# Miniprotein binders against Biotin--protein ligase 1, chloroplastic (HCS1), part 30

Target 1, 330 residues: Biotin--protein ligase 1, chloroplastic (HCS1), of Arabidopsis thaliana (Mouse-ear cress) (q9sl92)
Amino acid sequence: AMESDASCSLVLCGKSSVETEVAKGLKNKNSLKLPDNTKVSLILESEAKNLVKDDDNSFNLSLFMNSIITHRFGRFLIWSPRLSSTHDVVSHNFSELPVGSVCVTDIQFKGRGRTKNVWESPKGCLMYSFTLEMEDGRVVPLIQYVVSLAVTEAVKDVCDKKGLPYIDVKIKWPNDLYVNGLKVGGILCTSTYRSKKFNVSVGVGLNVDNGQPTTCLNAVLKGMAPESNLLKREEILGAFFHKFEKFFDLFMDQGFKSLEELYYRTWLHSEQRVIVEDKVEDQVVQNVVTIQGLTSSGYLLAVGDDNQMYELHPDGNSFDFFKGLVRRKI
Short names: E, the ipSAE of ESMFold2; O, the ipSAE of OpenDDE; V2, 0.75 times the mean of E and O plus 0.25 times the DockQ between their complexes.

## First folded at step 21 (miniprotein)

Design X3 (from W1 with I9L; at its last look DockQ between E and O 0.79; V2 from the best seeds 0.78)
Fold by OpenDDE base, look of step 21:
Structure X3 (fold): chain B 330 residues (1-330), chain A 94 residues (1-94)
Amino acid sequence: as target 1 above (330 residues)
Amino acid sequence: STIKIRFKLEAMDMEIEIEITVSDPEELAEIFRWLFELAEWYGADELELEVTVDDPEAAKEIAELLLKLLEEAGAKDVKVEIKDGEVTVRARLK
C-alpha cells in the first residue's frame, strides 16, 4: 500500500508584507487544493524555521527570497520537500495566487513531462512552476521560448557572477534544454483562458546537481573546473526570474522579434537539415528542408531545395519532434 | 441562460484550454470566429468545440450558428451532436 495518505506540506513565503499577508490569508482559509484531493498542510515561512532541518540539500528559502528584486515574478514562493507536481499546485490555484507566484520542490514524483511521460525528478533537480497572464492568444506558445531563453541566460549570469566557466546551455526546439548534446532540462506550459486572459502555468525542470540519467550542470562544471564552487538551485532560480521579467516585458512590448537574435544564437537548429514526411496520394514522400528560424506562430520555418518556404508541424506521433515533422506551405 | 464554451488547442507541445462563459448570445458569433481564427493560426487540422447551455431550444440555435460559421470558414466534415443541452461540434479545417 503506497503511502497515498501523506499530507503534502506547502511552505508559503512572501518577499514583502503584501505577499506575506497573502500567505496568511491562504493559510487561514486553507484555500490551496491539489487535483487528487491530497490533504494539504499550509505552513508560513516564519513557522517552518523549526521544521526545515538545516539539511544542506533542501531548497534554501532565505537565499532565494533575499536574491529576488523583481516586481512581478518570484515574489510569492510555495516550497515543498516533496510534491506530485509543482505545475498542479500553481495551475489549480491560479485564482488564489498572486500572478508570478512560484512553486518549488526538492523532489517531484508525478511531474508532468512531455508526451505523457512522468518526469520523476530526483534530488538535485531544480523543479519549479510559476504563473503569468497573457492577452494575445496568437503568441501564447512563444512564452516557452522566452522561458527557455531566460533559463539559458540565468545559468550564464550565475556563472559570470561566481567567476565560473560558462556552461553553454542550448535550446532544442520547442522546449528542451541541452548541454554538450545531452538533455539537462525541459519546459512545460499549459494555459487556461478565463476572464479575457490566458492564465499560463509554466513548469521548468533543470538538472543542476544530479548526474542521472544524462548529466547535470554541476557535472559539466566539474569537468571544466574541478575545484570550482558548484551552482545552487536558489541562485539559478533567482537569476531566472530577473532574466525572465526583463524578457517578458520586452516580449509584451515589442513582441518575440526583440528576442529572436538571442534565441537563434542559443538554439541548436541554425541551418539544420531535417527530413520531413509528406503524404502525396497515399504515399509517404521524404523531403529535406533547411531550418531558417521561427514562423510568426512559433513553428519552425524552413526552406526546401525548391526554395519554397515551409512551416514545420509536429505529427504528434514522434517523441522527438524532429522525427515527425510535416511541412506546410506558407 | 448561461452559455459555457470549452475549446482546446495544442500548439508546439502547449495545451491551451479556452473556457468562456457567455451571458449575451449576441457575443457568440464573435467568440466562435475568434476561436476558429486561433485554430487556423496554429494550423489545427480538426476543431472540437463543446457548448453547454441550460435551454434546449438555445442549444439548437447555437448549433445552427456554429454550422453557419464553420461553413463560412470553409470547414469540412462538420459533425454536430446535441445531447442534454450540450452541443459538441467537430469539424475539419483542412
Scores: ipSAE 0.793, ipTM 0.923, lowest interface PAE 0.4, mean pLDDT 89
Fold by ESMFold2, look of step 21:
Structure X3 (fold): chain B 330 residues (1-330), chain A 94 residues (1-94)
Amino acid sequence: as target 1 above (330 residues)
Amino acid sequence: STIKIRFKLEAMDMEIEIEITVSDPEELAEIFRWLFELAEWYGADELELEVTVDDPEAAKEIAELLLKLLEEAGAKDVKVEIKDGEVTVRARLK
């Protein structure tokens, strides 16, 4: 009767009885809300058979939930076949949902005037958002690197377990995923500080089995091993939460240093030489710097020909973070 | 008196919004120092802070406190606007 932006059905699924009781409570009170006065209908998984009947391409709730071995993340699932923004679902309902809840959709679109920075995605793309809490504002943005690493390791893990060739997914700083020089995914995070905690909402898009807009993991796989089994969104998401929960625990306990070596093996920027411009008075001097890693705040660390260390910052005027970099001596 | 603080920061394409409510100016000063350190940590060029006070008479005192704190921190081009108990402060951190 109504568009997804004006009316929305959300299917709730829990890993165990505790999450199932939360789902029942939410449905009974109809307590989830979306922006822009979108009306929400909550449906328990047990009631949702009509929504997924005879459609092999829908996200398989049972397959995903059976794969979950985590203690915190991915244990409460919200799914809709079509949704304007998975991010809005978890961020606007942060307090009502268990921390670590995940929202998944088969098709994400941007309704008229509803949400900024909402990604459009065709079916076959793995589109999800989930929540977490952090306390230290000096490390909150580094969560994007932890998520990126968990995605790349999840893909490796699924390929390994299925006997598939290695798909070399690389990280482009700060939050993009690439394969063969083409973007295959991205991470977008927001946070609000409430009750002495940073409430973090993490959105991820990963081109698993979609034909457009660029490439997808299954297209790369078919080029490498035409006779292979294809990757499933559910398998990757399950592996993601397994890797993410372990990496998040390391990150919270020991800082990003504990993940740095693996991160630098996975990103695109090892030994990358970058030309930066210094303006002194009315003169422009070009300098070459070599990327060494990340600073403690999460910007690029580089060394110049003078053997001095620099922190590289975008100038704020470019959508490509590597254009217009300004160096600061450290 | 109720003092509500709103602050926004962006780092590496991640938006962080901070909202805090405190009851007196000494708590406000503590929160300001924390927010200023956070802005410096991420190399922000500018700082913008919104403070809402339920007592309009106190708004002028709050603005004076924030100006003092910004001057002590070395901020430049400090601008203050007061509208019906809302104090907005903008400064360059250059």
Scores: ipSAE 0.766, ipTM 0.909, lowest interface PAE 0.8, mean pLDDT 85
ESMFold2 (binder alone), look of step 21: mean pLDDT 72; pTM 0.675

Design X4 (from W5 with V89L; at its last look DockQ between E and O 0.81; V2 from the best seeds 0.77)
Fold by ESMFold2, look of step 21:
Structure X4 (fold): chain B 330 residues (1-330), chain A 94 residues (1-94)
Amino acid sequence: as target 1 above (330 residues)
Amino acid sequence: STIKIRFKIEAMDMEIEIEITVSDPEELAEIFRWLFELAEWFGADELELEVTVDDPELAKEIAELLLKLLEEAGAKDVKVEIKDGEVTLRARLK
């Protein structure tokens, strides 16, 4: 008895027969749900005659699945031409989906009653969310940095394999991606600890072929090599999971330290001098510090004029995390 | 009795929610220390803990235990609400 315009179709696609049997089971149970009471229809890839292979602008399920060489991540895909949130699909159905499942949409729109924290995306934007599990809560937020690095390395890898100029995608701490001073993507992570593990849901938006309103990767390519082949969302996503699975295994085995050198070569903040605010009794005093890297907690590590090390925290009041930073003694 | 614990942390724009269910009140001190260590690790200024218990009389004992643990940890401005088996504690850590 809810609104009839609050419905969506989810196409389920597996890499192999194992994942295909999971998809059949999910359809038979009809158990996937969304938080806004949207009615959900589950469709197997084999049943989606007019939606998956004849639309040259839709996400190509076969192209993506043929590219997958991973053992865990990206092997079970959920696709919809339009969704309010890929993140809601995987996070609210975490226990029903294989860990590592990915939800992709062609268009993400603002749902009815949603006015905050929504990344609206036009066609051409790579909009996806996927799941993972972790055990140590102290390092859970560092997953954002692993994902960011996997995105930047995936773009490099695809460009290299296709003989294209490299697109210099940079990381702006903590979860933004930039090209030529313009935002091209972002990462959003959430987690729920239940049953002695952290269930982590990761959302990523990357402007691959959307000509609006900021920049996109293909617009940058056209400026560098006007007659070059263009990037496809499917090949970037496939490369992402290949890189991410390797980085995630390394991260879980050896910690973020094993990835730090590559991360610091990719982020925007090496030797960056920033202004921080200190409160001394009833006064606010500004000081200058120099960014050195990340602390073990994942905040910024900086050195002050006193040669003392500090951990930098955002104040929570600014659109830019670097405005109004507050230092804390380590 | 069934005791449900709910706790939230936000670190580097990531929201982490922790839900734990236990049947033995003796486990609460260990769980509290773990949650407090996480809050301290991420430099939280405030701590909010919600505990729900099926036995309202036990809720009073749980609130007193948690107040004692917060005091021993050096928490300030501790505030407690108890309503029909739900205990909510808020404290400043700095």
Scores: ipSAE 0.772, ipTM 0.906, lowest interface PAE 0.7, mean pLDDT 85
Fold by OpenDDE base, look of step 21:
Structure X4 (fold): chain B 330 residues (1-330), chain A 94 residues (1-94)
Amino acid sequence: as target 1 above (330 residues)
Amino acid sequence: STIKIRFKIEAMDMEIEIEITVSDPEELAEIFRWLFELAEWFGADELELEVTVDDPELAKEIAELLLKLLEEAGAKDVKVEIKDGEVTLRARLK
């Protein structure tokens, strides 16, 4: 029985005086809550310097905060050495946090995964959640694809700046990240509409430095360049917010169309043949379709051998979305 | 009377919860149409809508409005339940 009584420590960091005053205000009010009534201890970054041992594989707050030059995203940071869920921190405190606030943890022990699976993240994973606002509900699910792109481009940007070989992180639709056919990350989004806005909480998990259970970015990097400097979680997270802010602005101004070409170059599904199940009366009929892209709603667009276009919907029963696809005529 | 609307939709592994507090009953028809349009846009097969209202007569009016709007939208198998000031709607959109 892991002791449920350990107070969760949240270290509050601000990029500027504005975010630092927010941090002080939150601490003074003790306003941050967790869904399970876990006792929360709020600590300012200035007070936490004595708690972070330099020799620990802990997230380096100063390294990350010094890298941030964004206007909206990643300027307010919540860090914990151990947390149930970064997603629960940002979603339950959405109204108290600046938009674009990020929560990061070294160890997540009740992480929300797909299909109610608990994602336990060991040390070496980059686990974070952040907030954003959207107005058009029709494009809210497309934010998952913008986030996926920002992660893949952030890894490339860090490799480039460090003079490393590129790690080709690919997207498995809708929200998985793959390297060499192995899952290395995933994205989970939730949204609540309030006060005429969609409040979106974005959770990301990326395996940077833990070789189990599949692989990690640094294991792939060591295989290509054994003597190379390793990727740091702080570097990837900083590069992510720089890419994400840019892609979010393009998405909000021009729509997802501005990112589609990059998405299709980055995903795994170009001209992929998939089996779909149709219910014809009381019989299940299997058909083969070829993936062509995304629909305007963000579903898979596919063509049948009949040259009819179809939107592919997940049946919600399969862990692998590609095993439970149903086709709808467009 | 404060009217609270709760609507949930799942689209591409994303849960979207819509919570609306309505102070003017005249806005309800527009809000319900917007929710139905979102459900249709994401290809929802079923619509589940929860409306909380303190006034039992207003709850009946809301239920009648919902039935009318669903008939206009071509919905099937419409079920409306009113219990303790809570209106629960279930309908098949396709």
Scores: ipSAE 0.746, ipTM 0.902, lowest interface PAE 0.5, mean pLDDT 88
ESMFold2 (binder alone), look of step 21: mean pLDDT 75; pTM 0.694

Design X5 (from W5 with D13N; at its last look DockQ between E and O 0.90; V2 from the best seeds 0.79)
Fold by OpenDDE base, look of step 21:
Structure X5 (fold): chain B 330 residues (1-330), chain A 94 residues (1-94)
Amino acid sequence: as target 1 above (330 residues)
Amino acid sequence: STIKIRFKIEAMNMEIEIEITVSDPEELAEIFRWLFELAEWFGADELELEVTVDDPELAKEIAELLLKLLEEAGAKDVKVEIKDGEVTVRARLK
């Protein structure tokens, strides 16, 4: 077994002098750690010119950094050509990184997925994780919906700016992204409460340019407009942070209600009939409910044929959340 | 004595870990109520709470406080274990 003692290379990029000095400080201290005690090599963007092969398949740091005009998000970038998990980089180094720092990789080989599934992202996937802080624990899970919405709006924004046909990315609750009924992405969030704040690590995977195993955005685009310019990962990530910063500010100021209408226009579940399992004594009873929206906690709100409102909870056992829904009376 | 509280909750496929270091035991009751309110808000069926404390007598006081607050919250099947300065509490909230 080749124990590939391959040191993980992390290229540190700053939008301004402030983030560039942070990058130098991190490099000098060698302060960034990975969970598996993997050897980390820290490289500044200015030194990385020889490591970034002009391989058209590598993430273009300059293209992304030049697009960023945000105040808080995406101003400090960590890139690696190959990484176990972008989520592990940001979550384990949360205190060392500026809030809103992003880690991107071309290839992720131990990506955290739902339900113990290793998300292997081949080349052509946009795999990134970033950090944010929240104060109200009651709304922390709703950040997943804000992120989902920002991804869908970012894809539209890039299509619009490039004069491309719109790719209608839809949300499958709670954290999946679909195009034409096929999964093209997903979101994973974790949070740790420390020092009176929820430290949130947000991981996103979006299939931009790999047609396997389902489809990708560029395959859908080629089907609509064969001669069109393709979407770039850097363009989508830049547009994402611009949409996300705006939506995050609205969410922090006005709550999720300010985004709810746009979320319901973007999700798959309007008036969807679903089967739910109720435990009545020692018997499992199947009932049908109609999805109406979200509850204040962020669960599915549904109406029964009895006209009662129910909050739908996942049983945690089903890969498809819609196969293991349990009703709770509101 | 440094009191460390660890609480985990899963809400809508998001893991939330709460780690609190408490220097004043008088703050514990408020912190525990807040954790129980979060668990109820996310509709947790079960609550698991871990408290680490160096003082064995303070560990007993914390266990008694947790029992009281869980009873006030209407929790069922409350189990408290004290081992080597670690207090583990499990309860059903619904």
Scores: ipSAE 0.736, ipTM 0.905, lowest interface PAE 0.5, mean pLDDT 89
Fold by ESMFold2, look of step 21:
Structure X5 (fold): chain B 330 residues (1-330), chain A 94 residues (1-94)
Amino acid sequence: as target 1 above (330 residues)
Amino acid sequence: STIKIRFKIEAMNMEIEIEITVSDPEELAEIFRWLFELAEWFGADELELEVTVDDPELAKEIAELLLKLLEEAGAKDVKVEIKDGEVTVRARLK
């Protein structure tokens, strides 16, 4: 089934005539590529209009674009009903796409992660990737926290506007999203420095309306208010870009400090006590530390029982980052 | 421009790849110091750097410069290989 068709169709959609002309140029040049020699066909949204509207379960391109009020992010959209990786689409074509372009799919069957983990994406999940540029490499990884915060605030905003109960989406450092102790999403960021800029590609998976076997936002909502309006992937994504563009501007202008208080209200780790494994003379010793926040480089800041401050790093080989934390004295 | 630098770091589960093309060899020391400072900022234990040149004599000079700058950065267990127009360096920073 995975090898039944080694080709891919990408639908291009622009918010305004400027982005629509970009889409036409890309199609005419056939300038987008995918890794693994997958054949790519580019289709303008005007050419696919009735197909997407006749499928109630497909991402609604017009609904999303009508919701976009941003100046940079989310104004150029790439959609396919099925992709191996939305991240590959935007990262491998970074220079050909407007910065801030987003790729969305209804089903993603591969996913990407640092440990080569697979993000599973049954239909109903919001799966997207988008691009941005940064100049300062020291703060590039902090973008993951800005994205996480924008996701949680987008969910809150949509619930508020629809008169729905609050869904308490929490952040698990560094890149996971949780509800009621269960994972509902994750973030993957990669960057290439080229031509004096850090090109950043951001991938997000969020369980909005998927059924089994995982939990999703609509399942939580239905448990709280069975007759409530349900969340739509398009609404969440539109709200995400609105929040993200504002947070990104604050982040670029004033640093992560400008978002820090809201971030700590949203993450799972305030005053959390964790076990740290140290090596002393080739022996592993376990110590307990209390999380205080983030260091300036973006690692965990913690205090030990000795009242000393530490920076906590994952060991890189544990599946649960919090089971292999190594402390470094500051 | 025939000097091509590739450098990779990972921080907070995010991969950052740096690729720089340089035409003036005199700029290399500043670039390498910047890369090593970035790795230090994120607390990297090890680093790997690849440099591609089409001039064997320049490749030797670049390898010597990298060894000098890695010593300045306090690196240990430095391994340098020059093969087929590529200089590869691996080092332990802590």
Scores: ipSAE 0.765, ipTM 0.904, lowest interface PAE 0.8, mean pLDDT 85
ESMFold2 (binder alone), look of step 21: mean pLDDT 77; pTM 0.732

Design X6 (from W5 with A63L; at its last look DockQ between E and O 0.83; V2 from the best seeds 0.00; counts 0 for: SAP 73.406 > 70)
Fold by ESMFold2, look of step 21:
Structure X6 (fold): chain B 330 residues (1-330), chain A 94 residues (1-94)
Amino acid sequence: as target 1 above (330 residues)
Amino acid sequence: STIKIRFKIEAMDMEIEIEITVSDPEELAEIFRWLFELAEWFGADELELEVTVDDPELAKEILELLLKLLEEAGAKDVKVEIKDGEVTVRARLK
């Protein structure tokens, strides 16, 4: 794995003059920071000739920005060829950045002193993080499901518009993406409530064109249509923000119920039988339940052999959340 | 005096921190109830609440209020730590 040298360059790019003026202000004040004393150099896109190499499989800033049709999300972009965490960039600079700003990197690696929830990504992986605000804490964690759905729908949309075959990306609760039984992506969300708002930072990793560690979308596409055009990270990210902004508006206006039918068509868990562990007399017993959907709080809803409804919770002791689930009466 | 509250929840693999600054102590009961309702909504087994205030008499009053509200919520195994003007309360909710 590549290690950082404790410095990085952040290229700032805006969709319109409004965002471009924000970028100039940030550079002039040198106002962005990272939590690990990494030295940060801010560069405007107009100044970044040697970092914007469209033909070297670096993230194509122009291709992405030309695809953006949103009013809020994805209109301000921060890019670096290498970072320890796109999530840290947007979360630690939340108040300095326009809400909806996105940070993208070509390679993400573990830095010295980095902690849990850091997604490592090789070149070809779409690795990004962006921000949003919410007011109702009870529904904040449901944003993970909205993001997951926007990713899967973005892939479908790009394939449809390019005349490519359907790639069946599925959602594994709570925050993983799968194709053909292999993980191709994941979502990480964090939030801090301040000034009467939940400041939410969303990180996404999606294996678009990386040969390892598992599979990627372009590998699946080659297997289905060997002579087809390949997917580009920039196209998927643009489609993601288009879908996400529409889904987020529906979610905020009508709740997650407005998205549930599409979500259940896309996730892996309809009628899934799951073994749960209950503690009886200081001993662990196993019971079987059948997944029905999501509860209002966003946990798994299941029915037991007693015809009772349960809410399923991870026990926190396993990387695979479906190992060690415990049930709670509803 | 200025009262600072920090509260943390993990729900469905998502970390949520809540930071609230309060100037009027009369608002505290509503805020604490809101935090406990949020923890209950997500089925939290345990909670951790950190309160910072410079006035020792106000800190005592806040702790007494917090302990009363925790008892009303059915909390168990309440643990209190006080250091350098910071009050940390941990409790088991189930």
Scores: ipSAE 0.703, ipTM 0.880, lowest interface PAE 1.0, mean pLDDT 85
Fold by OpenDDE base, look of step 21:
Structure X6 (fold): chain B 330 residues (1-330), chain A 94 residues (1-94)
Amino acid sequence: as target 1 above (330 residues)
Amino acid sequence: STIKIRFKIEAMDMEIEIEITVSDPEELAEIFRWLFELAEWFGADELELEVTVDDPELAKEILELLLKLLEEAGAKDVKVEIKDGEVTVRARLK
């Protein structure tokens, strides 16, 4: 198949006059770049109204932008009908974009996943990446847990407001989202330290309306309530930024401790027994530990049958973090 | 002389890249200590530091400082690569 050098179209949307002037400035300078030197075409939302056919399957910019009442997050939106990676758009243009800018796509074909996995997201997935800044490097990895919580609470908030059955989205540590034991989403964070700040790029993938490869939120919803109105990607994304801004402020002011109780109610790992492999000399010894929570660094905290506390580290070799855990004494 | 430091760490499935441009060599010792503390905090097994500097004499001084601070941190298996004014140091912290 010819990888057509198809110019990537980026539609720039601003919530207010401030973000709209940023959009005009970016367009006029043609300053947005992709890592692969893909030709980028910048289009303002006001110009895109003639290009976006009301295809019921495209991300509704007006629906999302009208829902946003946040102060920092989701006020500047970049949308594309098809994109290699939303994460590449925000990370490579971090200095040109307002902090809290979001990139959304209908189809992502070279999405960054864990390690070497390419996340291909077909139509019906909510694929987005956004930017934030942090100062304390020691808590930077905890932001993925705040994001996970904001996604799970956003789904609940949309269900509640629409009078829908509750969809229990759970967290699989460190950054996966599950419903009924099936993966429905994931989070990827990268950070670059510049100018005394950690520039964090947060990528989120959530299966809203595509039942492949596992399930989606709307398939679960139809199973519980066949006559129900479906969840929209725009509604979930709007609710996400409202939850995330609140949780981010709590996290920056009070630390992750303010969110720990909600995290432990939302994760899959309460009192979970896991096998850990210790290398003692030339022998691999398997031990069983019980997950108790998170350490201050954000690793799994577990207790051994010896009543000793351990921090659990991934071995980097296992696709499932729970199959390649190593104990470190605290 | 402009000193560029590049440091990468992976923590809980998050890649953190630290790029620091240093204009004052007196700040280097504090920066290196901070990077080592961050690596220790995340329980990193290996530390990789890339230092780019245009002055070969300053590059030597920076390397000597870095080696001293790695020794003070209890680092093992210190490897140094020097190529085209770029100094790469790899060390095991555990």
Scores: ipSAE 0.648, ipTM 0.866, lowest interface PAE 0.5, mean pLDDT 88
ESMFold2 (binder alone), look of step 21: mean pLDDT 80; pTM 0.762

